# VHH binders against Galectin-4 (LGALS4), part 3

Target 1, 332 residues: Galectin-4 (LGALS4), of Bos taurus (Bovine) (q3t0d6)
Amino acid sequence: MAFVPAPGYQPTYNPTLPYHNPIPGGLRVGMSVYIQGVASEHMKRFFVNFEVGQGQGADVAFHFNPRFDGWDKVVLNSKQNGSWGQEERKMSMPFRKGAAFELVFMVMTEHFKVVVNGTPFHEFKHRIPLQMVTHLHVDGDLMLQSINFIGGQPPSNQMPMPAQAYPMPMSAQAYPSPGQYYQQQSRLPTMEGPPAFNPPVPFNGRLQGGLIVRRTIIIKGYIPPTAKSFVINFKVGSSGDVALHINPRMTEGAVVRNSFLNGSWGSEERKVSYNPFGPGQFFDLSVRCGADRFKVYANGKHLFDFSHRLSAFQRVDLVEIHGDVTLSYVQI

## First folded at step 11 (VHH; from j1 with S102N)

Design k4
Fold by ESMFold2, fold request of step 12:
Structure k4 (fold): chain B 332 residues (1-332), chain A 123 residues (1-123)
Amino acid sequence: as target 1 above (332 residues)
Amino acid sequence: QVQLQESGGGLVQPGGSLRLSCAASGFTFSNYYMSWVRQAPGKGLEVVSEISGRGGDTYYADSVKGRFTISRDNAKNTLYLQMNSLKPEDTAVYYCAVESYNYGDWESAFDIRGPGTQVTVSS
């Protein structure tokens, strides 16, 4: 089954170039655009444009253009009615040829804030009203791993989500016979806690209301090249019980899962169909609480299930992350 | 259409000075960073200096730092390069350039440049 993201978290995995698509719900203050990718070994340039419309002659509210063909720099500008505006340059290059990166555009009231690999890079004041922006356009000497719009929502006129409103096509394998409700609204994941941007490690997040069915925790992070292991725990704070312990071990090439209940570790589970936690890699992890198991996806692809061992999983009220990992985004 | 025309080159003795000028038209000159690039015989292009659109920021290659000064007069749409303490290694065709924004049509970062002016440093 294909990964189904929660409303307000709209990833595209492995997009092709050029990427030239509408921004879901339009550009708004408080929205962030996360781009994960790899700069080509022979990179000369790539660009990210926030555009008013699409096609030739579209105004460009913000042109972000790292260049290696000349002196290394990032060129920043806007384009209105066919004319480029006052060119800005930053004579530092936050990208490395052949290296993975995470590029984030945070939409603020007065400017775009650009963050590269977790470090603030530049602020570009709005020259075109940000509400005019309709499309994101990415092209050049890179490979895209993901584009994710966070804090937006589709243009749905804020209607309730009817059963027919689940707009993503299923994979080629259909499951034709559930009970009386095939497209039940509650099949979509939920995210209830506030987002944390670039939180420090160790991270401790409180799950108000506990872990409920379909509650989804999103973790975006980076594996340092020298990383040995890191840990994600879903805990009952009062007892110390760990309903789900996720331990990627980069030195062993394993993703170890277990529980810690009544003072004892249970049996380890280690089977995965692939391992997304390599040195120098960014990842996008989704942990969803199902009725009978946790369902875990990495980079939009199923990674593992973990059957509930703690029957009262609603008592889980703490998410703990520590070890050799850098976090860019956590949503509880 | 962008037009750039260099002038001021010539033959000069080592230790001498020259001032290059570049007349610009066909674009809003003060919006753009401008560059001086050079090509020595049998070599590729080398960026020697850049200046911001309003002239507040200047940058130099290590090989010319302290000897060359880039400037611009936005009222006259003119870019300048003052070259002092010239060395034989500075012998090249010098081009005034602006970087293109066109993706996919570029053959070189400095495809938008003038015809160049020859600077020869020899006794």
Scores: ipSAE 0.568, ipTM 0.873, lowest interface PAE 1.9, mean pLDDT 86
Fold by OpenDDE, fold request of step 12:
Structure k4 (fold): chain B 332 residues (1-332), chain A 123 residues (1-123)
Amino acid sequence: as target 1 above (332 residues)
Amino acid sequence: QVQLQESGGGLVQPGGSLRLSCAASGFTFSNYYMSWVRQAPGKGLEVVSEISGRGGDTYYADSVKGRFTISRDNAKNTLYLQMNSLKPEDTAVYYCAVESYNYGDWESAFDIRGPGTQVTVSS
């Protein structure tokens, strides 16, 4: 089954370089752009551009450019009307040759906030209006694992309160207005909970409204090189029952799944076609609740299904994460 | 087109001083970090010093720290390197350099350089 992204979560997995694509819905305050990749062992440089339009002469709202030249630096700039602006430099290099990295651009009101591997790196003041930015351009000596645009849902247009129709005078026999087919806009289950950015571990998130069919939980994180194990629990808070227990064990190279119901562990499931939870790796986990099972995807690829063992899975109202993992993003 | 032209090199005795200049054209000089790099015979390019566009930030290689001073005059589009207490190991061709932004055009560090000026420190 094809990976279906959660609303407001638009991942591209294993994009080829150069990556030069439109930003879905445009750049907005509150949006975050997650770039996961691996720096080349022989890296010289790479760049990330937030661009105004598509083309060789496009203005660049933000140019982020790590350079490995023995005098390693990160260059930051903008380009307008064919001219580069005032160059900023950081003499600190947060990237390592041959190493995986997570680069996050948070779009703030006054600046881009750059975070590398969970550590704030730099704030770049806006020089071009954000509304003009339409494209993301990535190229250089790296391999891309994923690009994710998070946030930027147009503010739910407050449906203009229907203008209080001025009381038209009584007389005209109001022909019964044809039944407003309330198009039940199948409100795609909006990810109801606020996203958590770089939440500490242990993480305890409440699922407002409980676990419902088609709800997708997203967990992005990093596995430290010395990690032994971590746990993700979909839990019923009132009873302590665990509908789904996910336990990557780095020491065993295993992904253990189970349930804990009525004080007892169920049968362990371990079979996977691949293991996305390697030491020193980043992962993007999507857990979708189906009618009869959980469907779990890692990095856009199906990882496993887990049949519901708790019949009343709607009682699940907690997501717990603990152990040897660093979280970058959690959406419940 | 970006143009850089170094001057001020020459022969000097150990302990002597030189002042290098670099005339820049073809770009908004004050927006760019500028660098002095050098290449000694049989050695690769070495960064000597860098200065920010407005001159507020300066960097020096450990080998020249305390002896060399980088400066710029943005009104004149000119970069300077004051070299004091020169040593024989400072003998090299010195280049004024700026780096391109275009990944496709970037061949090596400090890819845009002038023809260079020879500095020889010898007794």
Scores: ipSAE 0.750, ipTM 0.917, lowest interface PAE 0.6, mean pLDDT 91
Fold by OpenDDE, fold request of step 12:
Structure k4 (fold): chain B 332 residues (1-332), chain A 123 residues (1-123)
Amino acid sequence: as target 1 above (332 residues)
Amino acid sequence: QVQLQESGGGLVQPGGSLRLSCAASGFTFSNYYMSWVRQAPGKGLEVVSEISGRGGDTYYADSVKGRFTISRDNAKNTLYLQMNSLKPEDTAVYYCAVESYNYGDWESAFDIRGPGTQVTVSS
């Protein structure tokens, strides 16, 4: 089954450079843009632009530009009417050549908050109205793993205007009846809880309302190079039962899954087609609760299913994360 | 088109002083960090000093710290470098430099420079 993102969580995995695409729904306060990638071993420069419209002459609301050319710095600026604004400069380089990174732009009321690898880096005051920003442009000496637009709950009443489908040629494919759109919306994953940004480990989050069908838990994190193992538990707080135990073991190269019910561990499941949990790597994990199983995706790719062993999975009310992992984003 | 023109170089005795100037045109001068860089014979390009657009932030290489002073007059679109207590090791071609924002055109640090001015410190 193909990965289907929840509304408000819009990842693109392994995008090619240059990346120059519309920001889904536009830029809004409360939105976060996550960029995961790897700086080139021979990196000189890369940039991230929040742009107004399309084209080479587009205004740039925010230009973020690491320069790794021997006089290492990060340049921050804007461009309006073809002219660059007042340059801001940070003489620190939070990126390393050849290293994976997570760059986060948090859209605040008055500024962009930039976070690199979980550490606040800079606040850039808005110089152009956020509402005018329509595109994200990324290019340079890096490899992109993912770009993710998170947040911006459309006000409940604003139906996401269907992305203007580029006029695919007029083959008369029957506009799915408004009823089919409603039915498809009912099948979409849901994210219920508030997001946590860079939460410390151990993480203990309460699932308000319990675990329900279609509820999706998102966990973004980083595996330190020296990591041995970490654990994700979907737990019943009152009994201590674990409906789903996920245990990546870096030393074994394994992703162990199990349950702990009525004081006993079940049968371990270990088979995976790939392992997304490597030392020094970032991961994006989506855990969707289905009717009969958990469906787990990593970096947009199906990782494993785990059949419900706890029949009353709705009793799950806690997500625990502990061990050798750094969390950047958790939404339960 | 961005244009930079250095002046004020020359021959000076050790312990002497020089003041370099750089005339800038073709861009909003006050919006840009400006730099002095130098290249000594047989050596690579070295950053000497930098100054922010409004002049509030300055940087100096360790080799020139306490001896050189960077300043700017935004009304005149001019960058300055006061060099005191000059040493033979300061002998180089000095360039006024600004960095472009265009990734496609970028070749090296301080990619936009003037023709340079020769500074020679010798007995």
Scores: ipSAE 0.776, ipTM 0.922, lowest interface PAE 0.6, mean pLDDT 92
Fold by ESMFold2, fold request of step 12:
Structure k4 (fold): chain B 332 residues (1-332), chain A 123 residues (1-123)
Amino acid sequence: as target 1 above (332 residues)
Amino acid sequence: QVQLQESGGGLVQPGGSLRLSCAASGFTFSNYYMSWVRQAPGKGLEVVSEISGRGGDTYYADSVKGRFTISRDNAKNTLYLQMNSLKPEDTAVYYCAVESYNYGDWESAFDIRGPGTQVTVSS
């Protein structure tokens, strides 16, 4: 029913402006901040600030400020003790008025790396220790679709229970069986594979350990304005069986789902509560494996369920994505 | 408290030269990009040239490229525009400007500028 994000994937959908909130767990090397939005049709400026505290006059570790007033450019700076530092400018404008965008800040040891619409844009060297940053502040001539904090979490000392039971040597029923163990822990989604940033299409990702109940696959992407369709397949590589085929068709305005088992397509399913796959739009897709069905969310909102047709769905070990789509992030 | 004062304008014949100066105070001059902006009669503001705070990067409008040279002296807080091979089309009021960081007032990108200096290119 309700969307529950896995640890290490912390989205906010449709936030209002100004966005001015703590960065969960603080800023860390390896963290990425994903901002999806739409530049206003009459945009002059917006900014993203990485701030030290939230009070008036807070230091700004990194000010990122696209401007269409004057020559088109992006202004970059820091502010410490009420004084702006050495101004940097990039005389290249990666945003287009009225267009959707994805803006990514990757936190590296020596700098922020900025990626816009999948293309590296600029590197801004740290001037204030990155560990001092506590808040993200976004305002200006844009509409926010999502903000997502990914990665960089410090190792946890808590003892998370596995999403699924692994075999254990058992002398007697002193420990729960794998089935009982699994049932007790089925409430939390998991993300188990390595993330892929801006992977090429076609994409092929191996699900190490197979498609386990509660396993969640995250796919963030962009639909080119001329796109006709694309495909996401959850496959058994050895047999060619497709447990779930997701085929958004932009020309038809449909999200088609099916299975391909033993050389045959099953019954096509098309009912969705809404269609998030529009030309020129970014999307954030979450596919969660349940015991009885896949549960699929787009942009934080339930899109469809798909009952398992392959009873041995744990044999699914590949995710394939191809067609008219650009990928910004895949977590398997 | 930011103050910008242009000087060096005047009447010049086509093909002639002028050097504009801008005295700056009230801010850390060397931290900011500075611009020369002009307004021809009946026209809006046009960015003519821009220079980085350290002076290492310069940019020019196509209409002046190869004829104008922007420079700065950070020890004297002074911005310059050397204008060579002047044309009648260069006739305008020239302003020295710095862009505001003040968000929420995007209609005033060049609201921090001096009173301007008139350049008239005529026989």
Scores: ipSAE 0.571, ipTM 0.873, lowest interface PAE 1.7, mean pLDDT 85

Design k4
Fold by ESMFold2, fold request of step 12:
Structure k4 (fold): chain B 332 residues (1-332), chain A 123 residues (1-123)
Amino acid sequence: as target 1 above (332 residues)
Amino acid sequence: QVQLQESGGGLVQPGGSLRLSCAASGFTFSNYYMSWVRQAPGKGLEVVSEISGRGGDTYYADSVKGRFTISRDNAKNTLYLQMNSLKPEDTAVYYCAVESYNYGDWESAFDIRGPGTQVTVSS
């Protein structure tokens, strides 16, 4: 019952330092790299490199280097053939020693866009063609909680059974035909609809096609230190029925789940083996619809199941999120 | 090997002026931000001023804003600090420095610096 991520969402949880691994499929326009971590209490520096290869002396397309030694700043540069290029600096420090952070690199046609804790920070123009980048390298005075590669690849064409199935996978040596469709893989998790980046709270997302078996909803967010509670509802908009109500209550230290059917709340469920919704913490929540139950994972670890109380769960067409939470990414 | 050599220090009366120079070699000078850092007797290093590689961005400690001007001549690989309206509290050894990209077991971000030049502001 291990966590299985949906196609197009490729997390690594609790990686060791140094992190030094290939970027899945190479760097592409539209890709975002999400890094969740905690700056060390006595941090001097850490870095994130987008590298050409993995060997000693590999070129660095983008070096991102917060520094607390000297004046607080972020140093940005590239390295080619052993030589650093034109140094850029941002004389503001978006990281706080001892604090959790979310660092996002959005790959755009002309530059990397860097976002820290939901706030745009800097744009670094490409100096090395972005297609040359093969590896991500992270090291320094931090603890990594997760690294996620999101987007930049076409969504899987997981359509309902077409009249003509195409089970043969495309090889690396063949160009895909633009007009072809592939058979829906109903046994694997699926993600539908467009992603929402840094959406405001309250959030309301429409589930086109409703909840289907194996559909997975991804919610990445942050719990403010003063947060009291927040709510995620999987709802039938027309009736107001709530198939699954998830209510983390920071003041109680509880994760309360329930249903709201025909104007009435059902029995509360509260049992969890751990609670990922701590003050000042980032979370990554995966809610997968199974045939008999919702299966919910937080930070890659199973959190709870919730048996369907609404038998017609495919009628669920709305995800609502409100309360004391900040959202960085929602995929429905 | 990176080499930095400061000059232009000396004894000066309060309210006076000095111009410090730093000759740089062993690296592509115009690529890097450069810093002036000072150390008063018995005290730690204080960053006084910083300038971008192309010279377009300059930064100053609050204690010297409006009195000191950092500049560079990339054709001559030389960093400058014009110090006006000098005060006794400006007395220190002044170093030019470039920050290392190594972050290992550093004693200070400014381990790449020259031997320094003494500035003494006294009546």
Scores: ipSAE 0.616, ipTM 0.887, lowest interface PAE 1.5, mean pLDDT 86
Fold by OpenDDE, look of step 11:
Structure k4 (fold): chain B 332 residues (1-332), chain A 123 residues (1-123)
Amino acid sequence: as target 1 above (332 residues)
Amino acid sequence: QVQLQESGGGLVQPGGSLRLSCAASGFTFSNYYMSWVRQAPGKGLEVVSEISGRGGDTYYADSVKGRFTISRDNAKNTLYLQMNSLKPEDTAVYYCAVESYNYGDWESAFDIRGPGTQVTVSS
């Protein structure tokens, strides 16, 4: 089954440079843009632009530009009507040549909050209305692993008021009725909990309402180069039962899955077609609860299914993460 | 077109002082960080000092810290470098420089600079 992102979670994996694509739904307060990549060993510069429209002459709401060609610095600016604004500089370089990085832009009411590898780096005040921003442009001496737009969709509960159907004349091709979009939305995975940004490990998150069918849990993280293992448990807090235990073991190169029910471990499952959990690597894990099994995807690819061993999987109310992992984003 | 023109260089004895000036045109001067860079004979380009567009932030190489002062007059589109306690090691061509935002220009640091002014410190 093909990976279907949950509403409000829009990843692109292994995009090519230059990346110059529209921001899904536009830029909004509360949105976060996650860029994972690797700086070139011979990196001189790269940039991330939040742009108004597409084209060389497009205004740039936010220009983020690490430079390694002298005094290492990050240049920040905007461009309006063909002219660059007041330049800001950070005389610190949070990136390393040849190293993987996670760059996060959090769209706040009055500024962009920039986080690099889990550490706040800079706040850039809005100079152009964020609502005008339509495109993300990335280019330079880097390799991209993923770009994720998170939080862009209004919470499902705000039914867009039916735009009063101005009687457009007859000949317009039948845009699929809003009803079909709604029915397709009903089949999409749901993310119900608030996001946690850079939560500490160990992580203990409560699943409000329990684990229900179509609920999707997203875990983004980094595996330190010295990591041995870490654990993700979908747990019943009251009994201690673990419906799904995920245990990447870097020392073994294994992804062990199991359950712990009524005080005993079940049969281990280890077979995977690939292992996304390597030392020094970022991962994007999506755990979707189905009717009869968990479906787990890593970096947009199917990793494994795990049949429900706990029949009352709805009793699961806790997600526990511990071990040698750094978390960047968790939504349960 | 961006234009930069340095002046004020010359021959000075060790311990002496010079004041360099750079006239800038062709861009919104106050929006840009400006830099002084130098190139000594047989050496590469070295950043000497930088100043923010509004002049609130200044940076200096360790080799010149406490001796050199960078400043700017945005009303005159002019960058300055006051050099005190000059040493023979300060002998170089000094350039006023601004960095481009154009992706195609990123082949070299400080790609936009003037013709330079010679500073020679000798007894």
Scores: ipSAE 0.762, ipTM 0.920, lowest interface PAE 0.6, mean pLDDT 91

